# VHH binders against f1rkq4r372to572: the designs that were tried, part 13

Target 1, 201 residues: f1rkq4r372to572
Amino acid sequence: KQMVRVLERVCTTLLGLEDQLNALDRAAGDGDCGTTHSRAARAIQGWLKESPPPASPAQLLSKLSLLLLEKMGGSSGALYGLFLTAAAQPLKAKTDLAAWSAAMDAGLEAMQKYGKAAPGDRTMLDSLWAAGQELQAWKSPGANLLPVLTKALLENAEAAAEATKNMEAGAGRASYISSARLDQPDPGAVAAAAILRAILE

## First folded at step 6 (VHH)

Design s8R (framework vhh_gocatamig_d2)
Fold by ESMFold2-Fast, scan of step 6:
Structure s8R (fold): chain B 201 residues (1-201), chain A 118 residues (1-118)
Amino acid sequence: as target 1 above (201 residues)
Amino acid sequence: EVQLVESGGGLVQPGGSLTLSCAASGSTFSDSYLAWYRQAPGKKRELVAGITSGGYTVYMDSVKGRFTISRDNAKNSVYLQMNSLRAEDTAVYYCATGDLWSREYDHWGQGTLVTVSS
C-alpha cells in the first residue's frame, strides 16, 4: 500500500476523534488527548504537503518519529517517538511481513523499557500489545491469509482498548485515581486501536 | 504537589556554555517525564529536550550534538548542558514535568532567561 495514502487516513481518523478522545481524557486527565493527536495529524498533513516523503519505510518511520517529537508536544510526542524510532530498525534491511512484525516487537519493547509500563496498566500499550500478539502469525512462511490476519489483529486491538475500562491503572495520571471511579476506556488505547485500523483497514 | 525552580540562565558569548538546572519537589520525580522548552519573543514555545523516567532522551534537531539533558533522581533535578551556544538560542527556557503515560505536563517552572550576545 501507498504510505502517503495510509498516513492521510491516519490523520483524517485522528481529526475525527478529537472530541471523543478529549471526553475520555477528562475522566483522568486534562481532557486534551484528542487535541494533542489532532495537532500531530495537522503536523503530518503539513509535512506531506511541503516535502516528498521517504519511499523507505525505515526512513519514513524515523522522520515521523522526529516530527512527532518536535511538533506534537507534550509527553505523547516522546511516547510515539520511542515506538517509531525502535520500529524503524528492523525495517532497514527488509520490509517483508516478518520485518513488520519485528518492527512492532521493537516498538513495544522500547515503550515498556523506557516508559515503565506493561500490558494491563490501562495505557495505549494494551491495544498495541494485543495487535503485536496477532502479528506473530505474519512470521509464518506461506501464510496467504492476510485479510483474516488483519481482521483478527484489528479485533484484538479494539477489544484490548475496550478492556482497559476494567483495568486498574498502573501508570500515568490515572494511577492516582481509584480504579472504582475509572469506568471508561483509556483514551490512548482507543487512539492506538483507531490508528491501527486506519493503517490496516 | 510539585513545584519547579529553574536556575542557571544568564548572558553568554557565542560559542560559550551554560548549564540550566531545574529542581523539583515531590515523591514521584523518578517516574516523571521531564522536558526543557524555550520561547523567544514572538515565537511559539518549543520543545528543546526531554528525558523519560527510563532514561530515553529526545532533542530538537537544531540542538542535537550541542545540548545534553540529564537527570539526578536523588536530587530531584534535571539539567540542560548547553554547549556551542548561538544567537538563535536566546530565549526564556522552561522546565516542565509530567507523567509520560498521561501525555501532558502537570507543572511548569517560571522560566530562566538565556541571552547569547557579544
Scores: ipSAE 0.005, ipTM 0.272, lowest interface PAE 11.4, mean pLDDT 77

Design s9D (framework vhh_gocatamig_d2)
Fold by ESMFold2-Fast, scan of step 6:
Structure s9D (fold): chain B 201 residues (1-201), chain A 118 residues (1-118)
Amino acid sequence: as target 1 above (201 residues)
Amino acid sequence: EVQLVESGGGLVQPGGSLTLSCAASGSTFSDSYLAWYRQAPGKKRELVAGITSGGYTVYMDSVKGRFTISRDNAKNSVYLQMNSLRAEDTAVYYCATGDLWSYDYDHWGQGTLVTVSS
């Protein structure tokens, strides 16, 4: 796919989710997760109007990391920046499926190490981790299997996001709220799964 | 209640250095994400630097190599060491704290003015 079209699809998706993500975030706080993601989408759209994205995946992720850090606002920019900066490293030498799997692993490791959260804590890590587990199984599948594998990865990420509604929060403001009062999925987990869907289809 | 107090601002010549400090009262920051923002007259507030509880640092592109963010959890403080200051760095500097996994900042300081002029 043309990279510009993929990025535009991500932006359209995030803009469309603003109200939903804000509503989900209100259960644990002030309800601005959708607003910060919408701001990120507008920043990306503005960037694409001014300059073409880098052809190198490593440079693309590095520039997106900086853009999101500077323009997204909230602590979300730091989370995406941390993930994308780490994910860019394996992509400097190779851009095959194994390199993209390594990129996902690097991003997840950085978020766990520096953010002090883990899968199961009711955060965006839950959907990203589920996607990463599926991606590790991709061993040069060939064109005939790619749609099936892509569907499985996206369904796994989306199911993991939905499953956060039944988890006890181990991180963030939600960790101070009784699990009986947290009956909605984590907004970051929903956002991450939606971003992955926009990228892969 | 949590209160953030910035200090260390002032007038400095281009090429000079300043260290900003932000001290917290009412709560500890050992598990918090800490950030420095700035706002110049007529401009929007922008991120300068941030540091996670695990020590990972992030910087705005224009300050990389010139500014260093650090934290001292025992003193409940965050610092911004600013070197090679430029006229464009003139702004009110704010510290902010939040939880990464809540996706927003919880508390902001009142700001400290930095003026870079000859």
Scores: ipSAE 0.545, ipTM 0.790, lowest interface PAE 1.9, mean pLDDT 84

Design s9G (framework vhh_gocatamig_d2)
Fold by ESMFold2-Fast, scan of step 6:
Structure s9G (fold): chain B 201 residues (1-201), chain A 118 residues (1-118)
Amino acid sequence: as target 1 above (201 residues)
Amino acid sequence: EVQLVESGGGLVQPGGSLTLSCAASGSTFSDSYLAWYRQAPGKKRELVAGITSGGYTVYMDSVKGRFTISRDNAKNSVYLQMNSLRAEDTAVYYCATGDLWSYGYDHWGQGTLVTVSS
């Protein structure tokens, strides 16, 4: 599949979510989660206009990591950078489904180890972890089963993002706010699920 | 209330070194994400380096191998060791702290000027 079109869909998705993500973030943060994701989208669009993206998935994730670290702003750039840098490692040798599953696992492990958060903490880990669990559950599915896997993965990621609406925060500024006053889903979890949908659909 | 105070800036010749310090008062930050940003006149503020509570470090490409970020939680401080300085490193350097999982920074310092010139 053409990586430029995938990246363009991710950018269009993030630009369209700016106001919603800012509103979700306002209750527990600076209210700029949407603005930082929009800035990331514009940086990616600028990069794509100046140079073709790497054909290697490992190099693509490594260069995106650096771009998001430098251009996104907020702590989000470091968070995505951490995930993408770790996720690139399994993709250096192979790019099959098993390698992508290992990439997801590597990124999630790095986020937990170095970010000191876990699934259940009302963060973007909740949606990404749900996606990772679905990937791990499938053993080298044939090409005819990829649409089934993709649908299940996206449904699980989106359901996990929505489930953060009813979670008590275990990490971030939100952890100091009563769950009775946090009646909306985590903006990072919503953004992560939306990114996955843009990539896979 | 939390205050961040940067220090260590000054005038240095190309190829020289400086160590910037940022000290927090009003709260501890053992679990915080800590970052150094810089802003040259007429340009946007950009990330230079960051360090998570778990010790993972990130660097802007142009400073890799030259700058090193470190933290001392006992002193509520973060440091930026800058070696092999270039004229393009001239900027006001800012310290920032935040929780990694809040998707933004909670506090910013006032900045310290670094000028690299002969």
Scores: ipSAE 0.471, ipTM 0.747, lowest interface PAE 2.4, mean pLDDT 85

Design s9H (framework vhh_gocatamig_d2)
Fold by ESMFold2-Fast, scan of step 6:
Structure s9H (fold): chain B 201 residues (1-201), chain A 118 residues (1-118)
Amino acid sequence: as target 1 above (201 residues)
Amino acid sequence: EVQLVESGGGLVQPGGSLTLSCAASGSTFSDSYLAWYRQAPGKKRELVAGITSGGYTVYMDSVKGRFTISRDNAKNSVYLQMNSLRAEDTAVYYCATGDLWSYHYDHWGQGTLVTVSS
């Protein structure tokens, strides 16, 4: 039941952010980033009504990757699909904290290698990278320190998303737009940070 | 203006093969995310396959192992090799392009009809 609740929190969060993400996207694009994330949320909700999610984290991420590619659409579906497909690999053998850290690293590596973006480019990679850096900084935390790590990770991801408003775009269509006209955070970075909060809180 | 033109559609028997091509005019797309979508009568448009500038490919489940997406940046083109075609693959096929990190598609083609029938 916990996995269903986590997925339901993610969906509720994305539905609630539709207008904000669309407004942020209008500065550099079609203004549909919130609409595509809302579509993803509705697809996940529909899927959960039809069948229980896989109990295996690796199978869950692989199934979500396929669902987002098929239902979310746009380049967002491809980015999440790329990350989730790579992140699923370390989780096939183990599901401890070290395996989840390896999953984050695998997803980030795949996004950089195949998406051709880097931290600092004003994309969703910025918030995900910040979360990954925090995980790497906390080697083998004891159980009593996990809440501290979780809080620091979420604050770091959210701060990184907000910081994209002061970055020059290094990737995507925004890279062709003057930085004087890009004074809002990247919608993908905001969405990714919000998804992480919905998962971890 | 950028235009995407699909070609290669036609009538083919079940089990046959077709190669679709999509060429961009008025611009290049070497750094773009490229995708093939399809829409059957009475159904919503769905993603068939996509390819990033770095070569990562994605496929819908029902076409995995049967379809292959590829790109040729020098020719400003993206291709969809379709093998072992089934009646349910009958649809109008569209190519689309966008910047992966822009979270949207910038351009769509007009579509090419693929009919799988005897």
Scores: ipSAE 0.319, ipTM 0.661, lowest interface PAE 3.2, mean pLDDT 84

Design s9K (framework vhh_gocatamig_d2)
Fold by ESMFold2-Fast, scan of step 6:
Structure s9K (fold): chain B 201 residues (1-201), chain A 118 residues (1-118)
Amino acid sequence: as target 1 above (201 residues)
Amino acid sequence: EVQLVESGGGLVQPGGSLTLSCAASGSTFSDSYLAWYRQAPGKKRELVAGITSGGYTVYMDSVKGRFTISRDNAKNSVYLQMNSLRAEDTAVYYCATGDLWSYKYDHWGQGTLVTVSS
């Protein structure tokens, strides 16, 4: 039942960010990032009303990947689908912290390999990478240190999202726009950091 | 500006096959994310299949095992091989292309009609 609450928090967060993400995206184009994430949130809410989510983390991420690919629209669904499909693989064998760290690494690897972006390119990868680096640094924390790890991970992800406002765009539409016109953070990086906070709070 | 032109639609009987093609003019596909969408009358547009520049493919659940997406960067084209067609596959099929990290598609074709009926 905790998983339903986590997914509901993610949805509430994305719905609340729609206007902000659209405003950030207007610097690089039509301003659809918030609308796309809001559509994903509504799709997840609809799914949760009709069927219980899988209890297995691997099955959950696989089902969520399909839902986002089919309902989110834009290229965002493909990016999250790539990440979640790859992240599900390590979670088939184990669900401990090491497995979740491996899941993050697998998702990041897939996004870089198939999406042709790298940390520093002013994309959602920047905040996800910062979170992944923090997970990797904490090899085997005791249960009493998990709140410390969580706080550090979220702070690093959020700081990385903010830092994108100072980055030259290396990928996506923003790469064709002068940095003088891109004085705000990447909307995908902001969204990814917010999703992580909703999951871990 | 990029123009996308779909072709290969038509009338086919249930269980039949069709191959849809989408050709681009104005730019190359080498780094683009390419996708096929469809829309039936009175329904919203839905993703059918997608392919990244690195060859990773995605499919909606109802077409897995029946449809295959492929790309040919030298011909500036993307294809959708549709097998074991069902009445539910009847729709206008649209080609879409974009930069994956733009969080949206940049270009859409005008669509090609696929009708599956006996």
Scores: ipSAE 0.353, ipTM 0.676, lowest interface PAE 3.1, mean pLDDT 84

Design s9Q (framework vhh_gocatamig_d2)
Fold by ESMFold2-Fast, scan of step 6:
Structure s9Q (fold): chain B 201 residues (1-201), chain A 118 residues (1-118)
Amino acid sequence: as target 1 above (201 residues)
Amino acid sequence: EVQLVESGGGLVQPGGSLTLSCAASGSTFSDSYLAWYRQAPGKKRELVAGITSGGYTVYMDSVKGRFTISRDNAKNSVYLQMNSLRAEDTAVYYCATGDLWSYQYDHWGQGTLVTVSS
């Protein structure tokens, strides 16, 4: 099944990034961001071995939300849970491109409202917001243009993650650290961009 | 910088109720993500419930509908109202705090024991 393959790719990506994400996190914290994402990947792999994932996108995102809340650790599980729970709602009625775009918008809105952060604050929102802006810019693209949209979306998300190294932190523990010491990109932003690439590439 | 002190644990009968409190102090409390974890003997520590500074709540599946997490920023406190308690809820309950956007917990309390027994 295609969705199982996508989830396996996400897991492989996160496991491969554990050391890098921990190193990025050490600049502003304890160096645990990679470990929590690796734990999430192992939990997903375990789940996939024991039961088939839901075929419905809405049910899939809802199940992943609960799994990440329970198994990931750190505050990351709450962030992904927030996003995925909100993103599942538009997908209950439709699964076309417009529904997936609405899902991204819903997830971003929930993270901003309940997480009290905004794009520009040097967080994973920066990568996800950049991806969302690209989706919003394309209305009803023909199937022949979807590869162009996907490439632009991924490049925008990755550029936004890299740009966080030059941002003043407006949220998180990094906001209490001198900007002179904060010359690395945000580990959450890097992780979010990598997850998007694993999903779409 | 942050001190977390749990209270409200004790012995209750199955089907009973308890309210746990966690008093927290620190410069970032009002912006903090607050969570309750529990650990039964011989088991890993697991998330029970969490609440963001904006009021979004999360719950593990087995407590959803039975437990309610709430916060009072003016009192630097977070609460866990536990209803319809079961034997499997027996554990040491820990309060944890962190900044949601730091991707990790910064501080943990010492824990409070909850025993559900006849």
Scores: ipSAE 0.458, ipTM 0.742, lowest interface PAE 2.3, mean pLDDT 84

Design s9R (framework vhh_gocatamig_d2)
Fold by ESMFold2-Fast, scan of step 6:
Structure s9R (fold): chain B 201 residues (1-201), chain A 118 residues (1-118)
Amino acid sequence: as target 1 above (201 residues)
Amino acid sequence: EVQLVESGGGLVQPGGSLTLSCAASGSTFSDSYLAWYRQAPGKKRELVAGITSGGYTVYMDSVKGRFTISRDNAKNSVYLQMNSLRAEDTAVYYCATGDLWSYRYDHWGQGTLVTVSS
């Protein structure tokens, strides 16, 4: 039941951000990022109405990967698909904090290797990488420290998204646009940080 | 002027094979995300397969094991090898290219018709 509520929060968050993400994306191009994420949210909502999500985290991420690839559109479905497919692998055997940390690392590695982007390139990777760095900084925290870790992780991801406002673009079409004309944060970085907040709140 | 030109479509019997090609002019593929989409009459355009600049491939569920996407950066081309074709594969097939980190497709081809019929 908790997983359904988490997915519903993610969907509500993405639907609420449609106009903002489209406006941010218009600075660098056509302004589709919000529409693409809203399409993903509606697809997830439709899936949840038809069938219960898998109980296994690995199966859940694998199913979401396929759903987003098929329904999201744009290149975003491929990015989320790549991350989620890689992230599912460590979760096949264990689902403890160490396994989720390994999942984040696997997803980030796959995005860098196959997507050819790096932290600092003004993309969604910046938010996800910042979250991953915070997970790496903490060693097996006790249950009473998990809220502290979660707060730090979300603050780091959100700060990284905001910092893309002042970054030189190293990937995507934005890399061919003067930084003086890119005075807003990357829409993918904002979306990724918002998704993490919806998951971890 | 970036243009994508698809070729290789045609009429084939169920169980047959076709190879679709998409060539770019006016730009190079080496850093691009490349995808094949299809649209059957009365249906929405759907993703068939995609390949990143780093070689990661994705496929819609109904074509896994039957179709293979590949790229040749030296020839500015992307290919879709289609095996064990079914009547349900009948559609206009489109090539699309974009940058993964721009969250959209930048260019689309005009399409090539594939008809699977006896």
Scores: ipSAE 0.542, ipTM 0.790, lowest interface PAE 1.9, mean pLDDT 85

Design s9T (framework vhh_gocatamig_d2)
Fold by ESMFold2-Fast, scan of step 6:
Structure s9T (fold): chain B 201 residues (1-201), chain A 118 residues (1-118)
Amino acid sequence: as target 1 above (201 residues)
Amino acid sequence: EVQLVESGGGLVQPGGSLTLSCAASGSTFSDSYLAWYRQAPGKKRELVAGITSGGYTVYMDSVKGRFTISRDNAKNSVYLQMNSLRAEDTAVYYCATGDLWSYTYDHWGQGTLVTVSS
């Protein structure tokens, strides 16, 4: 039941951001980023109506990867698919905090290697990387410190998304546009930070 | 600016093979994400396969093991090698290109028809 609620919260968040993400994307693209993310939300909602999600985190991420690849559209499906497929691997053996940290690292490494982008390039990688760095900085926290870690992780992801408005674009269509004309944050970075908040809050 | 032209479609018998090509003109695409979509009569357009500039490939479940996507950046081309073709593979096949980090496709071809029939 808890996992269904988390996924439903992610879907509600993405549906609510459709117009904002499309507006952010119009500065550098066709204005479709919100549409692809809301399509992902509707695909997840449809899947949840047909069958319960897997209890195994590794199986859950693997099935979400395939679903987003097939249903989301745009290049976003490939990016999320790549991240989730890689992130599922460490979770096959263990599901503790260290395994989730390893999952984040695996997903980030795959996006950088196969997507040819790096933190600082004004992409969704910026917010995800900031979350990953915070997670890595808190080595073996006690249970009483997990709420502090979660708050810091979300604040850093959101701050990193906002900071993309002042970055030179190193990847994507935005890299072909003058920085003087890019005065809003990257829609993918905003979406990724919002997804993290929906999951962890 | 960029134009995509598909070729290689045609009539083939069940179990046969075809290679589809998509050539980009007007600009290089060495950093682009490239994908093949298809649309069968009465169905929605669906993703068949995709390839990133870093070589990561993705496939829809029903074509895994039968289709192979590849790219040749020197020729500004993407290919779809289709083996063990089935009647259900009958569709118009489209290539699409976009910057992976732009989250959407920028350009679409006009499509090439593949008919699998005896």
Scores: ipSAE 0.525, ipTM 0.779, lowest interface PAE 2.0, mean pLDDT 85

Design t2R (framework vhh_gocatamig_d2)
Fold by ESMFold2-Fast, scan of step 6:
Structure t2R (fold): chain B 201 residues (1-201), chain A 118 residues (1-118)
Amino acid sequence: as target 1 above (201 residues)
Amino acid sequence: EVQLVESGGGLVQPGGSLTLSCAASGRTFSDSYLAWYRQAPGKKRELVAGITSGGYTVYMDSVKGRFTISRDNAKNSVYLQMNSLRAEDTAVYYCATGDLWSYEYDHWGQGTLVTVSS
């Protein structure tokens, strides 16, 4: 039941952010980032009512990848699907901290390689990358201090999301808009940081 | 400004093959995410396949192994090779394009009808 509770927290968080994410997205797009994320949340809730989630982390991420690709809509579904499919690979053999660090690295690498964006481009990659950096730093002594790692990871992800308000967009529709007129954070970066908080807190 | 035009649809027998093409006018695809959707009467529009600018592909479960999406940036086109067609594949097929990092599709084609029947 722990995984069901985590997924329900993610869904509640995304549903609660719909108006905020749409408002942030209006500066650079059609203002539907919140709508696509809430659609994803409703799809996950529907799935959870019909069947229990897989117990294997790798199977869970693979199933979520397919669900988001099919139900979320927009390019967001493809972006999350890309990350989750790549992240599932290291988790097939192990589920320890090193495996989760490898999963984050795999997802981030896939997003950069196949999505053609990099940290600093004012996208959701900025908050996910910041989370990945903290996770990577804890591959050594201190793995048993998971609460400390979790707090640092979430603070770093949220700080990175906020920092996107001061970045010039290097990817997405926002790259066609002057950074002087983009004085708010990237909605995808905000959403990604919020998802991480819902998962870990 | 941007127009997407699908072609290659038609009537085909079960087990047959079709290749759908989508060509863009007005701007290039080189950094775009490209997708094929389909919609049968009375059903919701669903993702069939997608391809990122870097070549990562995604497929809905029921077409995996039968359909292949590909892109040709020089020709400003995206293709859907459909093999082993089934009656359930009957639908209007739509091309869509967007920027992955804008979190939405920007443009949709008018659609091309694929009918799988004997």
Scores: ipSAE 0.428, ipTM 0.717, lowest interface PAE 2.4, mean pLDDT 84

Design t8F (framework vhh_gocatamig_d2)
Fold by ESMFold2-Fast, scan of step 6:
Structure t8F (fold): chain B 201 residues (1-201), chain A 118 residues (1-118)
Amino acid sequence: as target 1 above (201 residues)
Amino acid sequence: EVQLVESGGGLVQPGGSLTLSCAASGSTFSDSFLAWYRQAPGKKRELVAGITSGGYTVYMDSVKGRFTISRDNAKNSVYLQMNSLRAEDTAVYYCATGDLWSYEYDHWGQGTLVTVSS
């Protein structure tokens, strides 16, 4: 079961990042971004112990949206819930690369519309948007080029997360803090890039 | 600096309704994520409902269709309309607010008790 292994990799990744994400969050807050993400990981692990994940990608994202909304806490659960609920819609009819690209676009659009943030604002949107742009750029790759696309997508997402350390915050509590004092990357952007790596590698 | 004050709790019969209100002082709501949490005796706090500045709403599964969250940015207030109340809805209800992109809540109220019994 490839799906269970992917979800377990995401959980292991988030649990391993708890201290790092909390440290990054302390620059602009009380330092609980890592704790919130590790809580999400434990909720997913508990769910997997009790029931198999849906085979349908659309059903999987919808179920994860509800789980994270209920168990993750903080505003992070709402952000992931918003993204995943929107992303599930294109995946109802088909699950090819074009459908996954449409899913990423739908999630990004929902986060921008309802969250009032844009790429460049020093948020998790920066790494997710960078991944989405790379996915769109490879409209019809041949099967032999999929590893190249995957590598480029992950490198672009990770580079975007690191670039947030040099951005003026346009959203969140960090927007009230001088950019000269925000010399670390955004914890949400780092977490999102790490999740993508766990999924795609 | 920011204070959240909940009101509207009380004793109600099963099947009845209540409207909870949360008003903020010290800061504006216009860009904040607003949420209602509850905590029953011996249980952890759980998200009941939330609303983004753009109007996207989220609900826990067991209250979907029964509860409605709404906001009034001009009054710095968020509301929870609770219909068809059940004994299992008995809890202290908390208002929470935060910037959605801060990944955490910045402020919590002290709570208002809702008791559903006959």
Scores: ipSAE 0.297, ipTM 0.656, lowest interface PAE 3.9, mean pLDDT 83

Design t8W (framework vhh_gocatamig_d2)
Fold by ESMFold2-Fast, scan of step 6:
Structure t8W (fold): chain B 201 residues (1-201), chain A 118 residues (1-118)
Amino acid sequence: as target 1 above (201 residues)
Amino acid sequence: EVQLVESGGGLVQPGGSLTLSCAASGSTFSDSWLAWYRQAPGKKRELVAGITSGGYTVYMDSVKGRFTISRDNAKNSVYLQMNSLRAEDTAVYYCATGDLWSYEYDHWGQGTLVTVSS
């Protein structure tokens, strides 16, 4: 169905970004961010070949959380797992725009609380937070305005990812590196923005 | 120089228990993601359990309810309490640490062997 196509689009996007994300990660780490995201994409593709994804968004995010925690590896799997597990909770009751906004807020709150980072720290939280702010700003848009919201959300997420190249790192390995040597965007922020585009496009 | 040292592995019969410990030297755990991985012969390394500095825990499905991960930041240690062990739990168990926002683990131990056999 449609959800399989969305997940396959996410996987294709992550596989296509492997070299770029690894290159961005070398400035602040071991250069593995792209490899880890490619591993996630391959795990999702393997899962989709063996099992139909849950129809419920809450169940889907919960299953993806477990899959990424088990198969993606690295601290990236833990970050996505943390976000997705928290984001699944509001979606148990409803699946309208307000519920998805609450899901984003829940995921962001969990990342800040358990991950010890905040917007402005040059992490994937920056692009996800920008998307969340845009989503929260739209109370109850009519159906004709949903494409406008989606475009603004993606533009804000992508702009926030790009803006990380000018930030001092407040979290992660990059926080131990001189800001003068951090002149590229955070690979996690770039990956998160790309994932959102693959989902919403 | 940062080193992770695992201990507590050994031979145990099905249904038995073991507690694995991982201690760090040369660094602290206060804001780290801490995890236990395992690798069985002929298989890829897989996440068993993990814990954030805030106490959020994750477990692979096959160990949920049987294993418990815990941390002691004052002792720079992380523990894996393994109960109701099964033959399928036989593997080399690895401790790993990382900052969540580095998008990869910073340090890995050398592993400790757990053998569940009658």
Scores: ipSAE 0.396, ipTM 0.688, lowest interface PAE 2.4, mean pLDDT 84

